VHH binders against LysM domain-containing GPI-anchored protein 2 (LYM2). Designs and how they scored, part 3

Target 1, 295 residues: LysM domain-containing GPI-anchored protein 2 (LYM2), of Arabidopsis thaliana (Mouse-ear cress) (o23006)
Amino acid sequence: QMTGNFNCSGSTSTCQSLVGYSSKNATTLRNIQTLFAVKNLRSILGANNLPLNTSRDQRVNPNQVVRVPIHCSCSNGTGVSNRDIEYTIKKDDILSFVATEIFGGLVTYEKISEVNKIPDPNKIEIGQKFWIPLPCSCDKLNGEDVVHYAHVVKLGSSLGEIAAQFGTDNTTLAQLNGIIGDSQLLADKPLDVPLKACSSSVRKDSLDAPLLLSNNSYVFTANNCVKCTCDALKNWTLSCQSSSEIKPSNWQTCPPFSQCDGALLNASCRQPRDCVYAGYSNQTIFTTASPACPD
Below, E stands for the ipSAE of ESMFold2; O stands for the ipSAE of OpenDDE; V2 stands for 0.75 times the mean of E and O plus 0.25 times the DockQ between their complexes.

## First folded at step 1 (VHH)

Design a5 (framework vhh_7zox_3; at its last look DockQ between E and O 0.03; V2 from the best seeds 0.00; counts 0 for: pae E 10.2 > 2, placed apart)
Fold by ESMFold2-Fast, scan of step 1:
Structure a5 (fold): chain B 295 residues (1-295), chain A 118 residues (1-118)
Amino acid sequence: as target 1 above (295 residues)
Amino acid sequence: DVQLVESGGGLVQPGGSLRLSCVASGFTFSSYAMGWVRQAPGKGLEWVSDISSGGSTGYADSVKGRFAISRDNAKNTLYLQMNRLKPEDTAVYYCARDSYWEGYLDYAGQGTQVTVSS
């Protein structure tokens, strides 16, 4: 079984989540993108704060952790990756090898067997395709939006070390994962780590809602017309700006970004507020007044 | 084996024109979408233009009406005709195959420098 519960029972039933992937053998960003069925490499580059011109064939060293965004869905109280993440059995594969070596311990062979209704996990055949149900969650933590990160526990780790690494606390990790101390941390098994998200003005009716980014990451949104970055050093505020780095998708021309009501910008402040990104629709980019007064 | 070689860059005055060429080899050129991206000094990559295998074209708003992308499948060559050049067009221009809009360059050339100054 997994270390963490990965409870997923809140009002948000689907979201983007993260898994920390490492391979015992050298690999490439191309192989990782394919393995996790990630539609565009930019999602992996952004999650790892890598330059946009990073080669798909860039080497990933053995045991190097790469953050992979996955599409999470809540069902029966737990979060699991969608059915796009699938593995085709190859010569000499066994389910435990697929779980521990190919998917880096992010899933157990028991869970693969369960969701694929495998009658005998020791009798799998070359060419069989199995859904790989990676752990995730969309739940808020104490009413706050977070990015859930499936962290594979290293041998000899403590809750304190993991908490310090990811900017959380022992009590939060213990409660979220249903454990009471370090003795219950299982090496090579996933732990649900809640990553603080940058505060965002994205509307609930936006096509990219909820737009949640953890520290030191970026995404392109609004059909590639807007780049959003999260940097803890900038007061944990999501920073979104018009971008020409990537070709717009769906739209021939990017809609205007800074279209705020002047009355809204002057509401309850001595100086006008900044006009910030608030999401998008098929027709337009939404903007709104920054929640913080500049005075 | 797979190679993209750009040429045609240089120094021009504002309002001038340049035609960039990119000779492709090692793959079936006619089967791939091709494009141009650029990188100005101290800036990140910027998508400039693309052309599908079927000939459909796209342009960044900053170059629309001034630049024209085209391809010659018989010669395995991609072109960018740049007219009414501005100082803001100063950049290294890269020929790219098929994946540059995903935020990576699957196969890109070494680039060609375009400098627009008086």
Scores: ipSAE 0.012, ipTM 0.514, lowest interface PAE 8.3, mean pLDDT 87
Fold by OpenDDE, look of step 2:
Structure a5 (fold): chain B 295 residues (1-295), chain A 118 residues (1-118)
Amino acid sequence: as target 1 above (295 residues)
Amino acid sequence: DVQLVESGGGLVQPGGSLRLSCVASGFTFSSYAMGWVRQAPGKGLEWVSDISSGGSTGYADSVKGRFAISRDNAKNTLYLQMNRLKPEDTAVYYCARDSYWEGYLDYAGQGTQVTVSS
């Protein structure tokens, strides 16, 4: 596997992925939002399980990692962020500096040069805008949904340590990244880390499909009418509730949830199944019977 | 308010061509990346193509070599030239601004229907 590329052969051509951003210097959530062209701050807040009323001006300490959601597209076996993230060259900028320092090692200057067809990376001009191709993936892991997280490897780290940190195993990490072991682990480079995702009942034809959410995170969907949370302590099941915390987009008012599609009573369950969020269309919020039996 | 209005869809035979347009208003068009997404019957949203503010283009594998995205900043218009259309390209096509895959289409129009059928 080429350095800086995540494998993405995937069943889904697009998805939401995460990158771990850290700055050597103090910064703010606002700055991070701008740098990664995140439309809504709440996306960052949700990814980091921060309160919705968190200030944009909240300080982010040096070397503090902030998870940033990115839009991933798979193409030709690799995943890359969409072209919404751009960087404008400033005075005295060096492309390698942009890659390693500005974007915290999540991308290489070689990759930037490649995707932008820069003839000479040393001959960049002030004011030029370059697409920043961040690594990502939409692949399932062993048939299970995961959220791919780009983790920038710290010097001295091992696969075992990283695996333990993120609740996976060193074998999985090695295989996912196409490396044999620690000897091939590169510091200051992004590593594809699979985060377990909460199970979702979102329909494939939903406008928010696939809805992938990792542990201790939340997201607003269905035009801000639904808030979904993922908590491992709740059996890794996506919990989605109607929400009025944010003004609806595209709708004047949030529509009610539809009647549950499917039988709530199942012979395999002692109790009726729960009615859960199943996605949305332009006109309707869908619900369905949960595949799991209630306790 | 941000507004996007798609047009250019229609019925076409396999192998035919269409050109979609999207007129943007309510924001500085030239400062934003733009893209196309589509939703086929019974399927979720699919990314089709995008173009950065700097003109860098990307395409889904399914449309690569057949579709071409472009923009006219002077007209605040995004284009999608679709050639060699296939039945599989049948979908509602939406124009979107920058971060359009955050679980909802905040800045998308009503879409334009593209039907490829013999």
Scores: ipSAE 0.010, ipTM 0.248, lowest interface PAE 9.5, mean pLDDT 89
Fold by ESMFold2, look of step 2:
Formats: sequence, structure tokens, C-alpha cells
Structure a5 (fold): chain B 295 residues (1-295), chain A 118 residues (1-118)
Amino acid sequence: as target 1 above (295 residues)
Amino acid sequence: DVQLVESGGGLVQPGGSLRLSCVASGFTFSSYAMGWVRQAPGKGLEWVSDISSGGSTGYADSVKGRFAISRDNAKNTLYLQMNRLKPEDTAVYYCARDSYWEGYLDYAGQGTQVTVSS
């Protein structure tokens, strides 16, 4: 926990990870989008299960948590967020203020200084640009996919409270974060919280692999042609449907979605199967029959 | 129903100016960010500019200093003043509610054609 990094040594080289952002002051989704260099507000909307028509200028109350998806890769046993998240020093900024007040405690000033190789953190100049490294991980938990969520610990929290809040257990949180118990839990610093991910049929060769969504979230994938939703009440299975809600980002028109071979759906299986989203390539959308045939 | 109606496009010479308008209805215009995106022949959508409900503006690098976005909340109207127009500004221009940096269109209008040619 104290290093400011999450362990990331699993088999997946890149993934989507999640941070929980809050500010002491009221802000807007626009400001959060800009702060985290999120290309499209839709990514934040989906991570928070907000309607697609939510205004960019919607108020975010003081201390309200907004989940922000970030890209993560594993390097040397630790999660490394993309360098896209950059902060330009303003009048009267100091690194500790940037870390705690602007980035909501998701990063320490020591970590900002370290990764930017700043010789004297007290002698920074207006206009300097620094990468803001956010904690993340792509590791599976006990062989299962999870969404690693950077939760900034509130003073007085316990591992038990956090475990109950996020649907995990005290032992898992302690082990994942390299601590023994509550006495080592640090307030105002990120804790790696493994959120259960919906199961999916997305191929490993898909451009969106691994496609990991936690409960009460959605994403547009396949160049905005497919909407996927994760809902614990729907058996923790990723639900993906073709969508025309958003213009395709890299295609002139969306390829057809429902192209399962009828013979595969009717194969000699003891249970029914559906044609489900299996990912996409530069040219087409993949589908497959699910669940897997036990025979 | 949400409606956005663009107008003000046309044919202009390089160096000329146009002002695009977008009249909005069916929602509380003053509560939403608004923006302009464009699509040149044979190309994808390109974000041009946006303006927050409070008047904060953003511009693509290709148009900074030449284009000015504005809004009149009393008239439910979004504007794009385009100055020193270049042939590469030729496109269909769309206004959108809650535009994003990557050309997202939320309740976009039908578009208005801008053609810049000698």
C-alpha cells in the first residue's frame, strides 16, 4: 500500500483498471474527464452506470466518488498507468497539493517526483508538465478475472468495512495489498480492491480483450457498435448487444452482430446455447455459441 | 423530442468567413455543454469545438485562433464563427449536445455544408 503501486505480475500485458476519484470541492464530469485525459466522457458514464445523455457539466458534489477507467499494463511486477494522464503546473501549485487535492489522493507527491525524476519537489515552475502515475493492476484473483479498483481509504476505515462495501473479504484485501491488518491500513492512500467481473466469451485475439466490467457498469466496444453491460442480478454474465446509439468510431457502418452458425447452436449439447459477442477485429465483429458445450 | 437545426453553411472563398447557427429545442439548453464536429469528404468525424454550460470553450488545434464558439442561452442557439477559412475546412458541420473530444454525437442535427474553394 505504502509504495503507491499495485502488484501486477499476471499473464495479461494490458487491461482496463479503475480508480475512485473524489474532490473536497464541487466539480463537474467535464473537469474529471479533462483531469484524467479520458478521450470520451462515455467511458466515465459507463463506469458509473450513468445515462448516455448525462451532461458533461453535471455537478459532482464534494466527496462524491466517481469511478474513472484507466489503461493499465504490468511492468516489473507493478501496474503502470498510461502516460496520457499529465498535469501542467499552475500558479501556487506544490506537488503535495496536486497529489492530495487535485488527484484526490490517488497518487503521492513522492511517486509523482520519482517517476518524473524531479530533483527538488519544492522548486517546480509554472508550465512544467508531469505524468501522473495512477495505481492499477491486471492480475487475476484466485484464477478469476477481477477489475482492480483503486479505493482511497478514508480515515477510520477498516478492512472489514471495505470488504463488505465491495463484496470481498478481509484476508483477500490484506494479502493483495501486502498488509497484515487494520493497523497497517493507511488513510488517504489507494487500496487495491478486487471487484468481481462479469464472465464473457470475448476471444483473446479481440481488440478489446480482456473485456472486464464490474457490477453496474457498461461499455461501448467494437468501434461503438456494441454495448456491453455487467449486472450481478443477471448471473454475472456480460450482456452485449448491437447498438446504434453512437456513430461508429472507425467504421462507416457497423458490421452485422448476429452471425452464429445455426449448427453450433444446435450441437449435441444437453443445454441451450445463445449466440453471444466474442470480440472484434479491424474488419468484423466475432460471435460464438455460449455456454461451452460440456461434451 | 430533442431537435438541433444547423444553418449558415455555404460556399465561400479562402480567407472568408461564415457563422453557423444551431437552434435547439426539446431540452433545457442552458444546462448542457454544446459542440461542433465536422466530416470532410471521405473522412471520419472530427471534433472542432465545444462550449460548457458556463461558457468555457475548447478548440481543435486545426481551428484555434480562427474559429470562435459561442452560445445564447436566451435564444437556445449555439454559434460557430469561422474566420480565415481554408479549403481544408470544407466539411459537413454538425452541432451536438454534450460533444466530446473524439467526435461523439449526442442528439446531433442534420448538418450544414461548408465549402471553401477558390
Scores: ipSAE 0.005, ipTM 0.287, lowest interface PAE 10.2, mean pLDDT 84
ESMFold2 (binder alone), look of step 2: mean pLDDT 85; pTM 0.868

Design a6 (framework vhh_7zox_3; at its last look DockQ between E and O 0.42; V2 from the best seeds 0.00; counts 0 for: pae O 11.8 > 2, grease 25.6 > 24.2)
Fold by OpenDDE, look of step 2:
Parts: C-alpha cells; sequence; structure tokens
Structure a6 (fold): chain B 295 residues (1-295), chain A 119 residues (1-119)
C-alpha cells in the first residue's frame, strides 16, 4: 500500500473532498486559497464555519488546521485531487520540502514525482509547474455518503484519539485505511477520515444533488439563494434557508420556496411537519415535508 | 454574477449529431472544472460529462465514445459534441460549473437546452 493513497472504488468518478492543512509558519487564508487553487474563498469559509465577512488576510496561526475543499477523481482504485492544484517551483525549492512543508504532509514527493513523470526529483527547475496529487475518496461508507477528510496524523496520536476527535470508531478508521492498528499508524502522513454528513431532503433530480455537508459547515446553493448548514446539535439534519447574503446568480431575483409537496400533516406527528429545502431547478426552488416531526 | 447560457439543442434523427455550447460569465472560467448534466422526461438528473481546468475529461458510460467535451478558455465557452445520438439521449442538457466545496459536483447550472432525438 503506497503510503498516503486513499481507496476510491465507488461508482462516483468525481466528488468533493476535504484536506486538513496546517503550516509550520503563520499564513493567511489568501495564501491557503492560492496554494490549493480554491476559486472561492467562501468554500474555505464554509468548510471551517467562518463568517462570510472573514478577511482573506485573516491570520492562520502555526499548526492551526484549516479544512480545504478539493476536487476528487477516482482512478484505478485510488482517489486523487484533480489537476487544478499546481505548484510552481521557486528558487531553492526541494521537492520533499514542497511535499512535507509547503503542503503540510498531505502528499509525498514520490507521489508528486510519479504523477508528473519526473525522472529525477532532485533535478527540478525554477518555474516548473507540477500537479499536486492530494489524497481523497468518493466512496460511500457502509452504504452511507460521507465526506472524506485527509487528516495528517500527529506524532504520538492513536486511532482511538483520532476516531474520537472526528466522531467515528477505531475499526472504521483501520478498515478504511487498510491498517490493523496503531502500530501501522504513520505520523505526518494523511489518514482517510470519514466525516458524518447531515441528512438531506434534496431530491435526486436537483441540480445540487447530492447535497451533503459535514458537521459545522455551510454552503450556498440554488444560485446563492439558499444557505445550508450542518450542525450535529440539530439532530444531524441539513438546515437550508433563504439567503440574501450573496447576490443570486443566473436569476435576477431569488424565487420563493415552492409549496411543500404532499401532506404536511402526518398521523405520527402532533404538529404539521416543516417544509424543508429539497433542491432546485432552472426556475424553481423545491420544498418537501420534513421527515422528522416537529418538537 | 455567475451566468451559464446553453445553446445548440434541437431536433435530430437517430444517428445524427449536435454540438452544444455554453457561454460562461461572472467567474474566471479557466480556473474551474465544468460539466454537462441532463434530465430526461420523468427521470432524475444524470451526469453526462465533465472537463477539468487541466483538461482531463470524464464521461458517463452511456455516452462514452459518442460524446466529446471540450472548452475554449479564451471564449469562456464549454462544448459538448454529441455524435451517434440515440432516442434515449433525449433530455434537457444543462451546463454546470464545478464546485469547490460540496460532495455535489456543481453549484451553478444554466437554463438548459432541449435535445430531442426522434425519427
Amino acid sequence: as target 1 above (295 residues)
Amino acid sequence: DVQLVESGGGLVQPGGSLRLSCVASGFTFSNYWMGWVRQAPGKGLEWVSDIYSGGSTGYADSVKGRFAISRDNAKNTLYLQMNRLKPEDTAVYYCAKGRDYYLSPYDYAGQGTQVTVSS
């Protein structure tokens, strides 16, 4: 097993994944955005549950972990970030340094060399651009959709600690990563951590389907007309609301939510069920009755 | 504001060809991966093809070998060349912008263009 490769054998060829980036030196959200070729800062902000008015110049402290969304592609049983993330070699750069320090151990210089067909990793030139193949996965976990998160293992950590931190279990982590136990846990290497996602009522025919968010994150959808949030404290249910925080795209104005399809009254509920976001089409924002009874 | 405008749809006989275009605005087109999705009557949304900023392409099995996705960054335009069209290809085709964040692949889509394959 090549160290740092995530398994990706599912039917989904592409998806979104997350990586945990930490720098030994102080940096900024802008720098992180640039490094990982994230096109919209709000993507990073949403992944980290930061306010929208957060400055691009916001300081990121040394060793602070920032979750960064990446585009994932599965090929030959392995998931890697798309070729969107490239690094341009600078003066005095060493490929191993680029891997371990610049990209915080999320990738190895061997992997960089392999995917870029670098004959000699020690013979790189200033100005050369290399694809950075970050580890990712699009696989379901036990039939459930999860967000795969690349966690760089800290020295001295255990599977149990990591599992507890991210709300999974040792067995799941071990199996997902093809390791038996702590003895095979490698420090400063990425570990595939499955993040639980909030349940969603988004229709399969929605343009944003499937819409899955991990805990303590948000996203804008339906041409920026809807803001969805995921909070474990809210029973792991996706909460989507009309939003005017961002100017709508493709629509002159945000359309109102449609009326809920079906009966809001359920014999099993004391009160009518709430209408929840169910996706959107070219002209319509869909709603449906919540599967849960209101408190 | 992000805008995607599809064109090129129409009525074609089985075995025929169409070329769809999508003009993008409101974002740096060359920095994003793009895709095509389609919705047939009475069916859910189906992924058709995507193309990344680096030029890598993907295709659904149902269209592999028949469709070709491409992009012209200078024109902010996405293309879908559809050859050997079949009745089952009948659908509204949407141009979609790739996401940076979500498990769902796209955050924006156009109004769509109708493709009808019929004898």
Scores: ipSAE 0.006, ipTM 0.192, lowest interface PAE 11.8, mean pLDDT 89
Fold by ESMFold2, look of step 2:
Structure a6 (fold): chain B 295 residues (1-295), chain A 119 residues (1-119)
Amino acid sequence: as target 1 above (295 residues)
Amino acid sequence: DVQLVESGGGLVQPGGSLRLSCVASGFTFSNYWMGWVRQAPGKGLEWVSDIYSGGSTGYADSVKGRFAISRDNAKNTLYLQMNRLKPEDTAVYYCAKGRDYYLSPYDYAGQGTQVTVSS
């Protein structure tokens, strides 16, 4: 059914994940935003490192891949996207067409049928609404946080090519997806690709924990009051700064980006320490001194 | 301002039941998916359950079959029916307003209600 099983059985049961969407036909960012029920276009913009002023009517060429962030929930050992991603059946739709052509092969009609308890997938009617369970995972890889990326495999691809493209290796891809080699790699089906995540000082009790961001992406967190970027060229370290670029959500005004205790910043350490973003709560934005003082 | 006010927590014996409520204001409740998260002492936040605007539900494995989430859009109220409670369910339970798919599933949480399961 899929090359990867998207196992999701570790200690983290919800997270942000990514899918790679493409269509055989030209489309727009607006259509992709609607298809994946993305609340704010900037989530797609950030995942693709596009300027905030990018028009939602910007053309997406045929076969151009757009990364779409999704919320992942783990249950029964597997990860699926949240239940706000739904599709309303249109004239001439069949479930297999919806899975392969509308959703770019990211989901199978069998999985759509299963989660929606559809008795006969050949007996669907215009106007029916179905939850679309996109594959994802929140599991760590070898004890490290990763962003699981659902990559739809192009015909003729090899594990080596995919590993090189995404900065991983054949053995890791094969083991993660439970396959031995290229002969088990299914064209036009999702593969679980582990993208390296930037390190961060975000606390485990933060509302945005775990805050996982892959290279060349940005996100607005803390009710739009903080912008975080991930850059491999900055030693894979999440860089978060206060932002006034976007009106705060849920707060009237942004809480202060509190400074760290001056005594803590002045503590004797071999490396200089900075005051960095550590997450947020309903009332405030957390900061901490980083890096930790080494042994 | 967005407000989420939880209630219905308390002290209960193992095997008992509680029903949590969350009254929402400051936004159009029926347009948002909602959820429950919990925090045990000294632990991080744990997702418990969510319910989407169309009524579909999800549950963490640790509570599936024992907890039931529901919503009443006419009353702007979210519920969590908790049955066969265990000591490991002891936590502060927060009602959370859904949505930002790129980030955490929630972008606002209430002040919480304490649930304590002990003999």
Scores: ipSAE 0.010, ipTM 0.498, lowest interface PAE 9.1, mean pLDDT 85
Fold by ESMFold2-Fast, scan of step 1:
Structure a6 (fold): chain B 295 residues (1-295), chain A 119 residues (1-119)
Amino acid sequence: as target 1 above (295 residues)
Amino acid sequence: DVQLVESGGGLVQPGGSLRLSCVASGFTFSNYWMGWVRQAPGKGLEWVSDIYSGGSTGYADSVKGRFAISRDNAKNTLYLQMNRLKPEDTAVYYCAKGRDYYLSPYDYAGQGTQVTVSS
C-alpha cells in the first residue's frame, strides 16, 4: 500500500519542487530553513507569500504547514530531493522518529535506510549523517507544467477533500499517485499534489525556464532584478516587474528590459499589447508582447 | 560579474576519454553547488552531473559509472572526467552555477565546449 508514487520520468530531469512541512511542536523559520538546507530565507518567504522583511525567528505554530522549496532530481523513474538535505543523528534518535517527527512524515524510515545503504536501521550511531530523500517530481501533468507539492495526508482525509483544498480533482490525484480510492490514502504519508502554475512568457532558452510559480507566491529572478508574483485572481498570469528591493547577484547593476517590437505589440489586438518579461540570459533581460490582448 | 570558462572538449573516438575543466570567477566558488549540462544537436539542455558545496555528487542515469565530477575550491575550478565515451555523448557541454531558488535549479555563464564522439 502506498500514498504517492512521485513518478519522475519526463523530459525534465531536474526542477524545483515543494514540500509541505509541519511540526507537532512550535518552531521558527530559522529552524525550518536549517533543517531543509535552504540557503536563502527569501525562497521560503516567496513560497509562502510572506513579507520580505519577515524575521528568520518568526514563530511557526504547531501543525502550521510551511511550504519549503527543494531541488528535485529524477532517477530510476522517481523524484527525490538533492543530497544537501541531510540529518545528523542525535542522542536517542531512531530512524522512524527522524522520518515522522523531525521531517513531519515527508519521508519514510525505509527510504532513508535504502538510499543511505544502512545495513540495520535499528543500529544507528550519534553523529552519523544521512541523506534525507524527500519526495518530488518534475513531470508535466496532461502536457502542462505544474509545481509538484508533497502533501502529508491528515488522518481522516479523503481524495475529494484534498482535491478541493488544492484546486484539482479526485481522478487527477488518484492517477498521479497510483491509487484507486480513499482506502489507499495513508495518514502521515506524502501525496503528490500538482499545483497549477501561473502562465508565463518566459522563453525556453531563458536561464529561469520554465518559470513555474503556484498561486500566492513570489520569486526574485534575473539575478534579483525582476520580481514575479503568481495570483489566480489575475487570470493565472505571471506578473513580473523590475525591482530594486534586493541587490543584484552575478551582475554589478541590473540591465534595462530589452525593448519590445512596436509592430508585435500592435498585432492582432484592438489596443497595443503589454510588453512583458520573457526571461534572461547572462547579459540581458528579455521582453515580449503579452499573449493576451488588453481589455 | 560572474564568468565560467569551459575547456577540454574535442573530437574523440568511441570508447575514448576527455577531461573538461571550468574556471570560475566573480563569486565565492566554494559556497555554490556546481554542475555540467549538455546540449546535443537539435535537442534541449540535459543535466549531466552536479556537485554540492559539501562534496556530494549526482549523475544522470545515462552517464553513471562513466563520468566523474570533481572540484578544486583553491583553484575555483570544476572538472568532468568523461570515460568510455559514446556517440550519444556528442554535445556542447556547459558549466553551470547553482542558485537558491525554487525555480530553475541553476544559472550559468560561458561559451560551452564542444565534445564530438565519432569514428
Scores: ipSAE 0.006, ipTM 0.399, lowest interface PAE 10.1, mean pLDDT 85
ESMFold2 (binder alone), look of step 2: mean pLDDT 83; pTM 0.850

Design a7 (framework vhh_7zox_3)
Fold by ESMFold2-Fast, scan of step 1:
Structure a7 (fold): chain B 295 residues (1-295), chain A 119 residues (1-119)
Amino acid sequence: as target 1 above (295 residues)
Amino acid sequence: DVQLVESGGGLVQPGGSLRLSCVASGFTVSSNYMGWVRQAPGKGLEWVSDIYSGGYTGYADSVKGRFAISRDNAKNTLYLQMNRLKPEDTAVYYCARESWYETSGYDYAGQGTQVTVSS
């Protein structure tokens, strides 16, 4: 009986995905950032809607789930994290401990052994580095982009409870994971949960395309000049505003938002449309008319 | 024909011990990843333990230190020794051949054996 197959066979072969990480012991955002090779702490802060000034030494309680962004690649029909995520064996480590305790059940020791071609998983040495192949997907759901989230199933959970928790349904969750019902849902194993993304006006040729954010998260984009937030209470519409909260990268100063076409803003609505963020290039921040009419 | 047949379940008092057996046919246990999963009344499947062909073992936190998985390659049989049983261990226990193609999952499972821990 199977659960959590993380199919990745769509037209998009690489993407950003999420895993839900928890530790049996108290830890810190610094330790989690290091463990998952996340280059920018802000990516973790944004995925968890934590204040920008949250200390990297912020304590994370035992069993508290932290959403960690990972780089996903599709290979041979399944999605797996890039080789950037690796673990260095420490004294008294065994692969099952690395899988269940260090990586919170997001991976199995068998999978670690398989991808690293370990001849004998009982004969690992201090200082050896192994790729940790975390589950992920880049596949669209019924033609729509979603943020795939590897959720470690809690003992006593049902598909209905998980679906309700994450705003999806039993049928979608079962089909995505290749299972027929609760009897195949394995506790302490990862399940592929599709998180709805806020609607975005970001152009395909934008340097941040596709910009997919799940509910109650944020990202800094356009060289830190633009902050985008996703809030289900704002009609699942991506909200992007100019920001001076972080010093611009690559640019000396933030360029202004490009002026929207006045005729486009006045088209087919009682009130003029909002001028919204549409991405960026090396020189400019793009804007376009919101696809939805104002009140 | 691949088949897994579990046995050894039953009623046991809290603090007691029980040993489950799983006889495999149609394939060799020593050449495959093998595991135990359980389903408590009204809940989903919970992974309990697994064993790799090299003898390496893994355990769910809920059973670690109390349960021990083993195999007898000559008898093509998988075992689960359950010690210090708790009421929350009450479940149908399934022997499964773990699929190494998947991030996690099983490609064959038995019909299960009922374990009830009650006074």
Scores: ipSAE 0.000, ipTM 0.115, lowest interface PAE 21.3, mean pLDDT 84

Design a8 (framework vhh_7zox_3)
Fold by ESMFold2-Fast, scan of step 1:
Parts: sequence; structure tokens; C-alpha cells
Structure a8 (fold): chain B 295 residues (1-295), chain A 122 residues (1-122)
Amino acid sequence: as target 1 above (295 residues)
Amino acid sequence: DVQLVESGGGLVQPGGSLRLSCVASGFTFSRYAMGWVRQAPGKGLEWVSDISSGGDTGYADSVKGRFAISRDNAKNTLYLQMNRLKPEDTAVYYCAKDLTVYWGPSQEYDYAGQGTQVTVSS
């Protein structure tokens, strides 16, 4: 029934993943944030490269896709969103409507029924709360970290068109999703799309490790003291800068970036290497020499 | 079969008001988003307003503050209250079920009614 397997069996058991959400009806960023239990609106703004001052009441047009970050957990060989994404049944709701209309086809009513152990999916009552198990994955692709994106297939799409849209290839999409060709590509069902992540200097022992961002996105990290952006036009290199745009959390004021040894001139570079963000701890923001020579 | 029957159009002077109605049949009205789209003489289709199954509304910038969309699920009826009408509002207005719309020059709409003519002229 589903187009993608969403296999999730690697050493990484939890991660942040993305789903592509659209509604047949106009909605707002506020409604989407609430629907997906996203704690900070800026996580949605960053995933969609929207201005930081974008209103919660910003209109989202019918069929406009919004990328929503979700918390993913691997269990029994597949990835699924954690239990914080719940839907409360309202008047005239049926599970198929919840799956196809409310959650835009990202989940099936059979899956909702299964994980909530609903004895009869036709006998639901107003006010019942059900976990919505959205598909995701934390697995590396061919040994490399990627951002998994649950893409709802549009009617008439091909693997080649989707691969081109997201910067991957037909073989990778087919293999990742356990399908052999376009004939198994089901409209209005999710497909696991691996989005290339920008290269990062973030240390493995950093509180934000691994920091994986897909093209045309940003995130605020280090208790809101650092803004990181990913842009393919900047050689797929994660760009992080100190920021005062958002009030620090946990810290009264942002600590300075730890000192590099100054502008370093390495034998392999014509210009000194940059001092770049390398993560943070409860007390400090780390830096390291950029692995790439300056342009 | 889905049927949508529009009514309430007519001739009105600038600054006047009209209330359009759309009676729906052939589907469970309360579960679907409904909307209004219009077509001015010699122009393409333009999305005007929509209302979700839950009652959340949206409006085109050209009509915000002047038009109000509403629904009565017990009567399977969609309404559009049009106030402070302008000559630019002159169009055939269509009731739409399961509105699929893309804003911009490539507009695509799913509508089933015959439409109702609204003319704003002195």
C-alpha cells in the first residue's frame, strides 16, 4: 500500500527527520505547528528557509508543501515518529479522513489503527486521542549521513522526476524504497527520499551532534547563540555564525566562540583557513579550522 | 454524482452587497473543504475564498475584509457574503468542492457548478 519501506535498523536509533506536508485546504503555519507538535515555530521556518520574522498565522495555500521536522525512532526495523504527535478525534472524523486529509497522506488509517490497537476502526468516538505514526528513518545511506524526507508522491510522478527534484538518482530511490520501477510508485503515499546534508565540522561530542541540514534550510543551535545554514551553492558546506537574533536559552548571554590559533596558513592552502563552528557544551562554543581551503 | 447549485448573483451598484449560496449534494458535505472561484470576462479562473471542514477560512488579497465565507453543514450549503462590491468583482462565481488551487499564473481549479453571474456597475 505504502510506496516506501522506511527501513530504520542502523546503529542510530533516534534522529530528526522531515516530512513533506500539504493540505487540500488552506491552513496556517500555526495549525501545522500544532498538528505536528513542533515545539518551536523556527524549526519549521528553518526547514523551509522562511524569514525568521514569518508570522505563525502565515497562510499556507492548498497543496503547498511545507517541510516539517519530526523526531524519529527506529523500532522493529522501521522508522516511525515518536508518540508526541497525536490527533484528537472531532465530529464527523473517520480514520481514513484523518490519514488522507488531516495528515495529507503521510500515514494510512490501517497504520493508525494498528499502533493504537483499535479493535474496530469504524467505531471511534469524539475526544479519543490517537498516536499518528509518521514514516521516517535514521539510517545512513551507503555509509553517509542523510536527512530522510517523507515525500508524498504526486499523481503522474516518476522516479526520475522525483530524483531530479531532490538531487538524487533513480537507482538510489528504488533501492532505498524496495521498489523496481514507476509502476510501484503510488500517488498520495509517502516515499523515503534521502536529502544530501551539508558537510559539518561539528564534533561527535557536541550537544548538537550530528548536525545534519538539507539544502536551503537553517537552524539555531548552541542555545540560540549560533545560526547554521545549508546552501548547495556554497559547496554544500554548513555555514555557522554567531547570532543575537534570538534570546539565548539556558545562558544569560552567548559565550564567545572559542579561540582558534588565529588565521592559519597551511601548506595545502593559498590563503589562511577559516575558524568555524565545531559544536557546543553546557559552558562553551567550540571552533576548529575549516577542512576546506578558502575560495 | 457531485452536484453544486449556485444562486444569489445579480446586478448591483458599486459599494453594494450580495449573498451567494451553493447547495451541495452527492457527497458528505461536512467532511470536505469548499470554496468559491470566479472568472471575470476575458480572464482566467481566480480563487476567491475557501473554508475547511473545520471552519477555517482563507481569502484572496483582493477580497479580504469585504467578503465572508461560511457553511451550514446541516443544510449542505456554502455561502459567500460580498460587501463593498467593486467593478473589479464582476465575474461568474463558481462553487467548488475539494478545491485544488495553485496561486499564480498557472491556476488549476476543480469546480462542478454552473456558476452565478455577479455584475457590479453603475
Scores: ipSAE 0.000, ipTM 0.126, lowest interface PAE 18.9, mean pLDDT 83

Design a9 (framework vhh_lunsekimig_d3)
Fold by ESMFold2-Fast, scan of step 1:
Structure a9 (fold): chain B 295 residues (1-295), chain A 118 residues (1-118)
Amino acid sequence: as target 1 above (295 residues)
Amino acid sequence: EVQLVESGGGVVQPGGSLRLSCAASGFTFSSYALYWYRQAAGIERELIASISSGGSTNYVDSVKGRFTISRDNSENTMYLQMNSLRAEDTGLYYCAARYWDSGYEDYWGQGTLVTVSS
């Protein structure tokens, strides 16, 4: 087990997190959705910036990485996925095979054994169901909100290479994972990678707070009435717009965005500030003035 | 040294076809999502087509069924096949590459001009 511990300081904290999944064999988005108990295919499509009309039977090539959103809970200083993700033992399965081949190295067989209180990991039976505790975190990094991404280290990788790949630095990765350097970086083991999140105006009391999206992703929020996208090319600002692409849930029709105060929009700028999404409640969709002046 | 070089632009009559190419170097091409943007005079640059590292494609409605994006990872090249061209397709076409997890700026080409005129 590598020393990267997915530290998660809030014992009752919960959030959305990401894992990078790849299979040695060709698969489909349907199979991945089922394996990770993802309730809505749109969550996978959004995390991978795939079109809404992408078939659930879309082929995923061997060793192709797909981002899978998971529900993260912090407990006793570490983050772990909820009990929704479970695996039923099949003929000739071994826990190490489940960890490395079925779940792509995102979990260790030791960790599966530990959380399921398995007395002897070599004595498992067909039909047994085991919780698969995927690593995650909800912690801020240097005071900033990030999306934690469980990255399975490829053979021959260095901290510097991984840092460059994901837009961070060696020191940040080393400190976040509790390692000193490349000598403690183990191939085929998960590493906690902090992905920069788009800046959001979502209120802390919003039902979708905290709304954190990494580059090249989207989500539907506010009962499917709002689509939010994160794009580094748009100054790392979360872009949220009313959407009718998906039928509203809980509401008969989508409420309009609440009107922004004209005084707030005109404050301290040559041009009026943008009126941006600020979250939602059971009755309304909130808006607020963008913190930056428009060009 | 990271480079994206577009080619294949030109002047074509309405109803004609063009194939744009974007040749890439200096990064692990197969790991990147790839995009075609276009910019008409006086109009903001818009995303028209995308292809993920896994080959999934997306198009804006105005080009869907007429344009096809593809990639060849062995040649480090992305293509845009444009059929049934219309006057409104006129503009500068840019290729772009982004690593979906990166906090750094995307890689951009210099652009290639497509003019659809009778």
Scores: ipSAE 0.000, ipTM 0.129, lowest interface PAE 16.6, mean pLDDT 83

